VHH binders against EKC/KEOPS complex subunit cgi121 (cgi121). Designs and how they scored, part 17

Target 1, 174 residues: EKC/KEOPS complex subunit cgi121 (cgi121), of Schizosaccharomyces pombe (q9p7j3)
Amino acid sequence: MILPLFPETQVHVFVYENVSNCAAIHEQLISQNPIYDYAFLDAATILYKKQVYSAIIRALEDRRDEQMKTKTIHSEVILSLSPKTEISSAFRQFSMTKKSKNIVVVKIDSKLTEEEEFERLDKLVEGNRVEFSDEELQKLIDFKVLKKNYKLDPSTLENPLASILSSIALRGYS
Key: E = the ipSAE of ESMFold2; O = the ipSAE of OpenDDE; V2 = 0.75 times the mean of E and O plus 0.25 times the DockQ between their complexes.

## First folded at step 11 (VHH; framework vhh_7n9e_1)

Design f5 (from d4 with P102L; at its last look DockQ between E and O 0.89; V2 from the best seeds 0.00; counts 0 for: pae E 9.0 > 2, grease 24.9 > 24.2, SAP .678 > .668)
Fold by ESMFold2, look of step 11:
Structure f5 (fold): chain B 174 residues (1-174), chain A 123 residues (1-123)
Amino acid sequence: as target 1 above (174 residues)
Amino acid sequence: DVQLVESGGGLVQAGGSLRLSCAASGFTFSDYWMYWGRQAPGKGREWVSGIDWSGGSTAYASSVKGRFTISRDNAKNTLYLQMNNLKPEDTALYYCATDYSLYYTRLSDYDYWGQGTQVTVSS
């Protein structure tokens, strides 16, 4: 897909459930293997499509404005999900780990169609692809983790989207 | 400021062992991924091994896998490299490094590097 404000930037988002090889993927990320140049997110932390899109948009805006804090656009997406500016805490909270079971995978600056990118990614991830939709994401979320990551009070839990999106948009102004 | 100080290098015969240490200060050690790299005379820097925040996940270059073991002690802010069955081609300046990112970054772009400790393996 193409975001309106970034017409030359192709973005793909994939969701996998029941991933059996997160430990192997994690090892490849530690090894900094360029074949794995994606943002691998733990789906337990993602409830909404807009959550992911807002992080992507924030990362792309920061790249455009030469305000990125991390060295790659994919690592910047992970930072952008966090309400805090500390890079290590963002990665700890939102990145896939060796213990993750379900993941959301983001590719920015793709030169491939969605189907071509999926074919490449499917060789790397041993799991079942599901639709990138709020319905599917809601099945994979851990609400305890979500509440903790965004400090959601009982008063905000009925409509947590606005609180989450403001955390992403306003990071660095708190 | 961030400091990484390597120690434990020296001269050793082929087949021998050394244990390198990297003392870290100036940052919250348990929040960072840690790496070992090396640079042989006349060669560029080579990635050797990496370890996650907890020490639970590790990775190794194929040339050292099975012989080298990376570990960390977060209570002591220290990174280790146990090097067994050393070969002459392991001769290099060994340095530790840290980076905030899990995602692909060239070795030359790591945020912080130590000055290194020399390992020389005689035939």
Scores: ipSAE 0.011, ipTM 0.424, lowest interface PAE 9.0, mean pLDDT 84
Fold by OpenDDE, look of step 11:
Structure f5 (fold): chain B 174 residues (1-174), chain A 123 residues (1-123)
Amino acid sequence: as target 1 above (174 residues)
Amino acid sequence: DVQLVESGGGLVQAGGSLRLSCAASGFTFSDYWMYWGRQAPGKGREWVSGIDWSGGSTAYASSVKGRFTISRDNAKNTLYLQMNNLKPEDTALYYCATDYSLYYTRLSDYDYWGQGTQVTVSS
């Protein structure tokens, strides 16, 4: 996909359910294996496509402005999902863990088509690909985790998207 | 200031064991992944092992897998490396390291390194 604000940057987002090898993937991340150059998100923490897009856009803006807080664009995407400024907190909140079963995978600066990127990623992820849509994401979300991550309350639960996007956009501006 | 102080190195015969320790201070130890690296004579620094926040997930270089075990005690702000069945090729200066960015970072770009502890394995 192409983002309007970043027409020269190709982005791909994939959703996997029933992933059996998250532990193995996580081990590769700890090993800093360059083949795993993606942002691996726990799908339990993602409710909307716009949530992911917002994080991607913020990360790209930070890179453009030379204001990234992390060392990689994919790490910056993870950080950008969080209302917190601490990198470790953001990763604990949103990153895939060895216990994850469903994941959202983001690729920035892809040189491949979506289909080609999928073929490459499919060799790394042992699970079922589902559509990247709000409908599919809402089947995978853990609302307890979502509420905790974004400190949602009864007043914001009626429109959680607005609250989430505000949290992402205003991180560090409190 | 962040400090990492390694200890436990020494001279050991091939097939022997050593346990390295890394005492961490100056940061919230439990908030970071920790790593061991090493540098052998005439070679560049190489990654050895990594561990996540709680120790629930670990990783090893292929050359040490099955022989080395990384662990941590967050209450003591200490990282460990149990090295069994040591080989002469394991001879190196061993470093403790941490990094603020968890993914896809080159070893040379890690934020903090200790001074290292020397491990020498004789034939």
Scores: ipSAE 0.417, ipTM 0.754, lowest interface PAE 1.5, mean pLDDT 92
ESMFold2 (binder alone), look of step 11: mean pLDDT 81; pTM 0.820

Design f6 (from d4 with S101T Y103L; at its last look DockQ between E and O 0.91; V2 from the best seeds 0.00; counts 0 for: pae E 3.7 > 2)
Fold by ESMFold2, look of step 11:
Structure f6 (fold): chain B 174 residues (1-174), chain A 123 residues (1-123)
Amino acid sequence: as target 1 above (174 residues)
Amino acid sequence: DVQLVESGGGLVQAGGSLRLSCAASGFTFSDYWMYWGRQAPGKGREWVSGIDWSGGSTAYASSVKGRFTISRDNAKNTLYLQMNNLKPEDTALYYCATDYTPLYTRLSDYDYWGQGTQVTVSS
């Protein structure tokens, strides 16, 4: 995909359910294997497509404005999901862990078509690809985790999207 | 200030063992993935092993897997590398390293490195 504000930047987002090898992927990330240069998110923390797009946009804006807090665009996406500026907190809350079951995978600055990127990613992830859609994300979310990550109270749980998007957009400005 | 101080190096016979330590200070140790790297004489820096925040996940370069064990003690802010069945090709200056970005970044681009501890393996 092409985001209107970033027409030169190709982005792909994939969703996998029933992933059996998150532990192996995590080890590859620790080993600094460049083949795994993606943002791997725990799908239990993602309810909306707009949640992911807003984090991508925030990361790209921070890169454009030379305000990134992390050293890679993919790590910046993970930070951008968090309402807080603390990098380790954001990764612990949103990043895939070895115990994750469903994941959202983001590739920024791709030189490949969606199908070419999928073919590459499918060699790395042992799971079932599902559509990146609010319908599929709703099936994978853990609402207890969502409430904790964004500090949602009963009133914001009636319309959590606006609260979540505001947290992403305003991090570091509030 | 961030400080990483390695110790435990020395001269050892091939087949022997050493345990390296890295004392960390000036940051919240349990918030960082930690790494060992090494540099042999006349060569570039080589990634050796890494460990996540809790010590629950580790990774090793193929040349050391099965012989080296990385571990950490977050209560003591200390990273360890147990090196068994040492070979002459393991001779190098060993560094602990970390960075605040826990995702792919070339090891040479990390912000924090120790001074290193020399390991020399005689045949």
Scores: ipSAE 0.372, ipTM 0.748, lowest interface PAE 3.7, mean pLDDT 88
Fold by OpenDDE, look of step 11:
Structure f6 (fold): chain B 174 residues (1-174), chain A 123 residues (1-123)
Amino acid sequence: as target 1 above (174 residues)
Amino acid sequence: DVQLVESGGGLVQAGGSLRLSCAASGFTFSDYWMYWGRQAPGKGREWVSGIDWSGGSTAYASSVKGRFTISRDNAKNTLYLQMNNLKPEDTALYYCATDYTPLYTRLSDYDYWGQGTQVTVSS
């Protein structure tokens, strides 16, 4: 897909459920395997498409403005999901772990079509692809984790999207 | 200031074992993935092993897999590398390293490296 604000940057987002090889993927990340140049997110921490898009946009803006806090655009996406400024915290909060079962995978600067990228990623992820939609994300979310990550309270839970987007947008401005 | 100090290197015969240690200071040790790298004579720096926050996940270069074991003690701010069945080709200066970003980056771009400890394996 193409984001309106970044027409020259192709972005793909995939959702996988019942992934059996998250541990293996995580190992590849530790080993710095370039084939795994994606942002692997724990789906338990993602509730909305707009949450992911907001993080992507922020990361792209940071790159554009030469203000990235991390070394890669994909790591910047992970950081951008977090209300915290610490990279380690962001990764602990949102990144896939070896214990993850459902994941959201983000690819920035893809030169491939969505179908082609899927074929490539399908070789790496052993799970079932589902639609990238609020409906599907809602089935995978852990609300306890979500509430913790964004410090949601009864007042903000009525409209969690607004709170999440504010947290993403205002990171580092508190 | 971030400091990484390696120790435990030495001369060992082929088939022998060594255990390297890396004492970390100047940062919250448990908040970072840790790595071992090495540089053999006439070669570039090579990635050897990595470990995540708690040690629950590890990875190894194909050349050392099954022989080396990376571990960490966060209470002691120490990283370890148990090296078994050492081979002459394992001869190198071994470095402890850390990076702020636990995602793919070039080895040369790691944020911090120690001074290294020499490992020499004789035939």
Scores: ipSAE 0.492, ipTM 0.787, lowest interface PAE 1.2, mean pLDDT 93
ESMFold2 (binder alone), look of step 11: mean pLDDT 81; pTM 0.812

## First folded at step 12 (VHH; framework vhh_7n9e_1)

Design g1 (from b4 with Y100E; at its last look DockQ between E and O 0.80; V2 from the best seeds 0.00; counts 0 for: pae E 3.8 > 2)
Fold by ESMFold2, look of step 12:
Structure g1 (fold): chain B 174 residues (1-174), chain A 123 residues (1-123)
Amino acid sequence: as target 1 above (174 residues)
Amino acid sequence: DVQLVESGGGLVQAGGSLRLSCAASGFTFSDYWMYWGRQAPGKGREWVSGIDYSGGSTAYASSVKGRFTISRDNAKNTLYLQMNNLKPEDTALYYCATDESPYYTRLSDYDYWGQGTQVTVSS
């Protein structure tokens, strides 16, 4: 897809459930294999499409404004999900690990259609693709993890979206 | 101020073994992925191996897989490289390294490097 504020930037987001090879993917990421140049997120940390899009937009704004803190746009998306500025904590909290079961995968600056990108990614991920939708994400979220990552008050769990989006948008101001 | 100090290098005959250590300070060691790289005389830096922050996942360059083992002891803030069945081609200055962005940084772009320890493997 094309985000209106970034018309030259093609973005694809994929969701996989029941992934059996996160350990193998994680090893490829450690080895810095360029074929795996995506942001791999643990789906247990993602409740809304808007959560992912807000992180993508924040990362693209920081790139545009020469304010990126990390060295690639994909790592910047991972940082941008965090309410804090610490890079290592953002990766520990949001990125896929060898123990992850479900993942959200983001590709920014793609030169491929969604179908073409999916065909590449499907060779790397052993799992079932599901729709990138709030309905599917809700089935994969771990609410204990979400509450901890965003410091959600029990009273805000009724309406967590606004609190989460505010945390992403206001990082660095409080 | 991050500091990484390697030790354990030396001269060894082909087929021999060495164990390298990297003592880390100035950061929370258990929060960082760690890497070994090497630089042979007249060559560029080569990625050798990496390990995630917990030690649960590792990866190796194809040239050393099966012979080298990376490990870490987070209680001692120390990274290790066990090198077995050494070959003359393994002769290099070995560096430990780390970066804040665990899987998006190429070796040449790591923010933090050790001084290096020389490994020399003779015929």
Scores: ipSAE 0.334, ipTM 0.709, lowest interface PAE 3.8, mean pLDDT 88
Fold by OpenDDE, look of step 12:
Structure g1 (fold): chain B 174 residues (1-174), chain A 123 residues (1-123)
Amino acid sequence: as target 1 above (174 residues)
Amino acid sequence: DVQLVESGGGLVQAGGSLRLSCAASGFTFSDYWMYWGRQAPGKGREWVSGIDYSGGSTAYASSVKGRFTISRDNAKNTLYLQMNNLKPEDTALYYCATDESPYYTRLSDYDYWGQGTQVTVSS
C-alpha cells in the first residue's frame, strides 16, 4: 500500500488471529532480532483501519520532520497510537505481549509486494491471517482496553473514531 | 543523571555460579527494557540478555540460554543476572544497559551503559 502523502514509502498491514507463538515473537523483539523489524500491535487495542493509518502517518511525519521520539519507525508507529507521550505507556497500551492472541502487524518501508511480505511474515507468525478491515478488527477488539487507552466515556463510545483520531493527533498537546 | 552500577562479579571456577546486580538511578526504572551485555578481552561488546518492563518476558543469547537468568525488581530499581554453570568463555566485563526505545536497535545505540563488573571464569 502507498499512502498519498508518502508515495515513496510502501506500507503493509496484516492481521492475525489465534496466534500461538506471541511469546516467541515477543522474545525475539527483546532479542532485537532484525528479522522481526515490524510493529506488532495487540489487536485487542485496535478498532479501526484509520486508527492504524493515522498512527502510521504520524510516525512518517515525525520521521520526515526529524522529530521521532523512538529509534525506529515501527516503534514510532506504536508510540503514535497512544494519547500519551511516554514510550513505555504507549507500548504497554498497544504493543503485543506474550499473552496476546490476536495481532496487527505493520511493515514500513517494505521493498516487497504485499504477497511477498506476507510470505515472509507468515514464517514468523503462527496464526490465521484475516482481512485488514474494520469488520475483522471489531471482532478482535477489547472495548474495555480501548476505553482505557483512549479514556472514552459513554458519550464517545457509540462512535469512538473521532475521539481516537483526535487523541492520536493531539498527543503531547493536552 | 542516569546511573547504572553493576556489582557481583568476581573470580569463579568453571561450573560455578555468580549473581550480578545492576543498581539503576536517575530515571524511571520500570519504563525501560533492561539488558545485559559483556565484553571479553580483545572482542567487541555482545548482547547477553534482555528483559521487558515488568519482567514477564525475557530473552537470551544462544550462548547463555539455559544457564543465565535475567530478572528485575522494579521496587528496588535493580536488574539481576543469575549466571549458572559458568564457562571460561563467559569471562568478560559485564555491563548493564538500557534504552527507552524497545524493539530492534543496535547494541551500540543503547542509551545508557554502566561501568561494568568483571567476571572471570577459570578452567
Scores: ipSAE 0.886, ipTM 0.938, lowest interface PAE 0.5, mean pLDDT 95
ESMFold2 (binder alone), look of step 12: mean pLDDT 83; pTM 0.840

Design g2 (from d4 with Y100S S101T; at its last look DockQ between E and O 0.84; V2 from the best seeds 0.82)
Fold by OpenDDE, look of step 13:
Structure g2 (fold): chain B 174 residues (1-174), chain A 123 residues (1-123)
Amino acid sequence: as target 1 above (174 residues)
Amino acid sequence: DVQLVESGGGLVQAGGSLRLSCAASGFTFSDYWMYWGRQAPGKGREWVSGIDWSGGSTAYASSVKGRFTISRDNAKNTLYLQMNNLKPEDTALYYCATDSTPYYTRLSDYDYWGQGTQVTVSS
């Protein structure tokens, strides 16, 4: 996928359900294994495609403007999902853990086609790939977690997307 | 300012054990992943082990897996490395380190390192 504002940057997003080896993946992330150079998100925290895209765009803009708060584009994506400015908080809110069952995986600066990237990633993730769509994401979301992460209340729950996007866009401004 | 101070190194015979400690200060310890590295004479610094915020997840280099155990006490701002069944090839200066960014893949770019503690394993 190519984003209009970043035509030279190829992005791929994958969704996996019923992942059995999240603990093993997390261990590899701690070991900083370069073949695991992705953003691994807990799908329980993701409701919309636009949520993910907004975070990706924010991260890319930060990189473009040399304003990244983290050291990697993928960590910046995770940070960009959060309304909080603290890196640890953002990761605790949105990043995959060893207890995760469903995940969203983001690859930035891919040199491969979507299918090639999938083949590569499929060797690392033991789960079922599903479509990256609002419909599929809605099946995996934990609304309690979502409400907590973005401090959604009855007045904002009727249009969660607007609130989420505002939180992402205004991070650091409140 | 950030400080990492290692201790617990020494001379030990092959097959012996040591427990290293790293006292951290100057930052919120529980908000950072922590790491151990080492540098043997004439070699570059190598990654040894890592641990996440709570200690719920750990990782080890293949050369030390099954022999070393990384742990942390966030209440004491201390990182530990239990080293069992030590081998002469484990002889090195051992460092604790931290970085603000999880998932970062370059050892040389870690934000902070301690001064190191010497571990010498004799045959």
Scores: ipSAE 0.877, ipTM 0.930, lowest interface PAE 0.5, mean pLDDT 95
Fold by ESMFold2, look of step 13:
Structure g2 (fold): chain B 174 residues (1-174), chain A 123 residues (1-123)
Amino acid sequence: as target 1 above (174 residues)
Amino acid sequence: DVQLVESGGGLVQAGGSLRLSCAASGFTFSDYWMYWGRQAPGKGREWVSGIDWSGGSTAYASSVKGRFTISRDNAKNTLYLQMNNLKPEDTALYYCATDSTPYYTRLSDYDYWGQGTQVTVSS
């Protein structure tokens, strides 16, 4: 996928459920294995496609404007999901951990088609790919986690999209 | 502001052990992933091991797996490396390091480094 404002940047997003090897993936990330250069997110924190795309767009805007806070575009996506500016908080809240069961995986600056990128990623992730869709994401979300991460009240949980997107867009101004 | 001070290096015979310490100050230690790296004479810096905020997740370079153990004590702001069954190839300056971006940052791009402690392993 090509985002209109970033026509030279190909992005792919994958969702896996019932992942059995998050601990092994996490070890490879810690050990700086370049084959694992993706943003690995805990799907329990993601309710909407637009949540992920808004974080990607925010990260790409900050890269364009030389305002990134983190050292890579994939780590910047993780930060950009957070309504707060603290890098450690964003990682604790949104990144995949060794205990995660379902994940969302983002590749930015891909030189491959979605199918080709999937073939590479499928060698790394032991789990079941599902569609990147609001329908599938809503089956994997933990609403208690979502409420905590975005400071949502009960009425907002009925229609949380606008609140979540504004939190991502306004990070650093509130 | 940020200070990382290593200690515990020295001369050991092959097969011996050493325990390295890294005293940290000037930042909130428990918010940072911590790493050990090393640099042998005439070689580039090599990533050795990393550990998360709480000590719950660790990783090791293939060359040291099973011989080295990374740990941390957040109450004492101290990082450790237990080095067992040392080999001449382990001879290097060992340093602790950190960066504000957890584990995505390449070794060469870390913001904070200790001055290092020398480990020399003789046959």
Scores: ipSAE 0.746, ipTM 0.887, lowest interface PAE 0.9, mean pLDDT 91
ESMFold2, look of step 12: ipSAE 0.656; ipTM 0.851
ESMFold2 (binder alone), look of step 12: mean pLDDT 87; pTM 0.870
OpenDDE, look of step 12: ipSAE 0.829; ipTM 0.906
ESMFold2 (binder alone), look of step 13: mean pLDDT 86; pTM 0.867

Design g3 (from d4 with Y100L S101A; at its last look DockQ between E and O 0.01; V2 from the best seeds 0.00; counts 0 for: pae E 15.8 > 2, placed apart)
Fold by ESMFold2, look of step 12:
Structure g3 (fold): chain B 174 residues (1-174), chain A 123 residues (1-123)
Amino acid sequence: as target 1 above (174 residues)
Amino acid sequence: DVQLVESGGGLVQAGGSLRLSCAASGFTFSDYWMYWGRQAPGKGREWVSGIDWSGGSTAYASSVKGRFTISRDNAKNTLYLQMNNLKPEDTALYYCATDLAPYYTRLSDYDYWGQGTQVTVSS
């Protein structure tokens, strides 16, 4: 495996707060409408930019190695956030739901600039775009959810980033 | 400009050990994942190991797991690969790399500024 061999893969990440139409977006996702071909993540589960980037890289590695467990690269990003290999639990824990209020949206294999992709996405999402930054993500996270999703206990809480990223980076998902 | 300079390669007997170093400059080393790759003569490039910016997350190709250990020293901007129990099939040009894409809105070509360091394992 040669990790830098993703030279043709353009990725964009957007963050929206106060999204009012997650139920409508969710319906389009389960209907597999190709206009909605993004990974829609619940921002309550995302604390760090590096969390998202690590999941993207893991999903791309699995696609290249023909080891994807889900049907699309975007669904594979959602699985890759999870320390576990069970697909349904990963989606329940990390994907946007009809009840989500803030979301992180990932586009992989984009042929558009960031602003062109934003123009398309902004027609779909009824909410306020904020910067993709650790500062903004920390305002949107639910720490109870984060601790549950990654099984963070007192012995690991002093550096939760390292525990989270090791879960994402490990081959075979443990 | 980004510079990555590998060192520590050489000729070693099978079963032996070698430690590779990669000196980095021209970017904020502590913000990026770092990787080791290798290329055997006449073969394609193979990913060997990766380490996150903090050193808390590491990953290894199955062919080297348990024998190789990746580490980094962010104060010295240096990446390391400890290679133990070397086998002839580990013979390759080893290079370090960084993936700048996780911090940008666009993925780019792999950035590699060094020439690599040759490791040759004899029987």
Scores: ipSAE 0.000, ipTM 0.120, lowest interface PAE 15.8, mean pLDDT 80
Fold by OpenDDE, look of step 12:
Structure g3 (fold): chain B 174 residues (1-174), chain A 123 residues (1-123)
Amino acid sequence: as target 1 above (174 residues)
Amino acid sequence: DVQLVESGGGLVQAGGSLRLSCAASGFTFSDYWMYWGRQAPGKGREWVSGIDWSGGSTAYASSVKGRFTISRDNAKNTLYLQMNNLKPEDTALYYCATDLAPYYTRLSDYDYWGQGTQVTVSS
């Protein structure tokens, strides 16, 4: 996928459910294996496609403006999901853990087609790929976690998208 | 200022054990993944082990897997490396390190390193 604001940057997003090897993936991330050069998100924390895209766009903007707070574009995506400025907090909030079952995987600067990237990623993730859609994401979301991450209250729970996007956009300004 | 101070190194015979410690200060220890690296004479610095926020997840270089154990005590701001069944090829200066981003970066780009503690394993 090409984002209109970043036509030179190809982005792919994949969703996996019932992933059996999150612990192994997490270990590879700790090992900083370059083969795992993705943003691995816990799907329990993602409710909307726009949430993910918003974070991606912010990360790309940060990179464009040479204002990245993290060292990699993928870590910046994770940071960009968070209303908090602390990198550790963002990762704790949104990054895949060894206990994760469902994940959203983001690839920035892909040189491959979506299908090719999927084939590559499929070798790393042992799970079932599902469509990247709001419909599928809402099946995987943990609302308790969502509420905690974005400090949602009853007034925002009916339509949390605006609140989530605002939190992403206004990170560091609260 | 961020400070990492390693200790526990020394001379040990092959098959022996050592336990390294890294005392961290100047930052919120529990907010960072921590790493051990080492540098043998004439070689570059290499990654040895990593541990996440709480110690719930760990990773090891293939050369030390099954022999070394990384752990941390966030209450004490201390990182540990239990080294068992040491081999001569484990001889190196061992460093404690931290990085702001837990995802892939070159080891040389880690944000902070200690001064290191020398581990020497004799045949």
Scores: ipSAE 0.271, ipTM 0.661, lowest interface PAE 2.2, mean pLDDT 91
ESMFold2 (binder alone), look of step 12: mean pLDDT 83; pTM 0.834

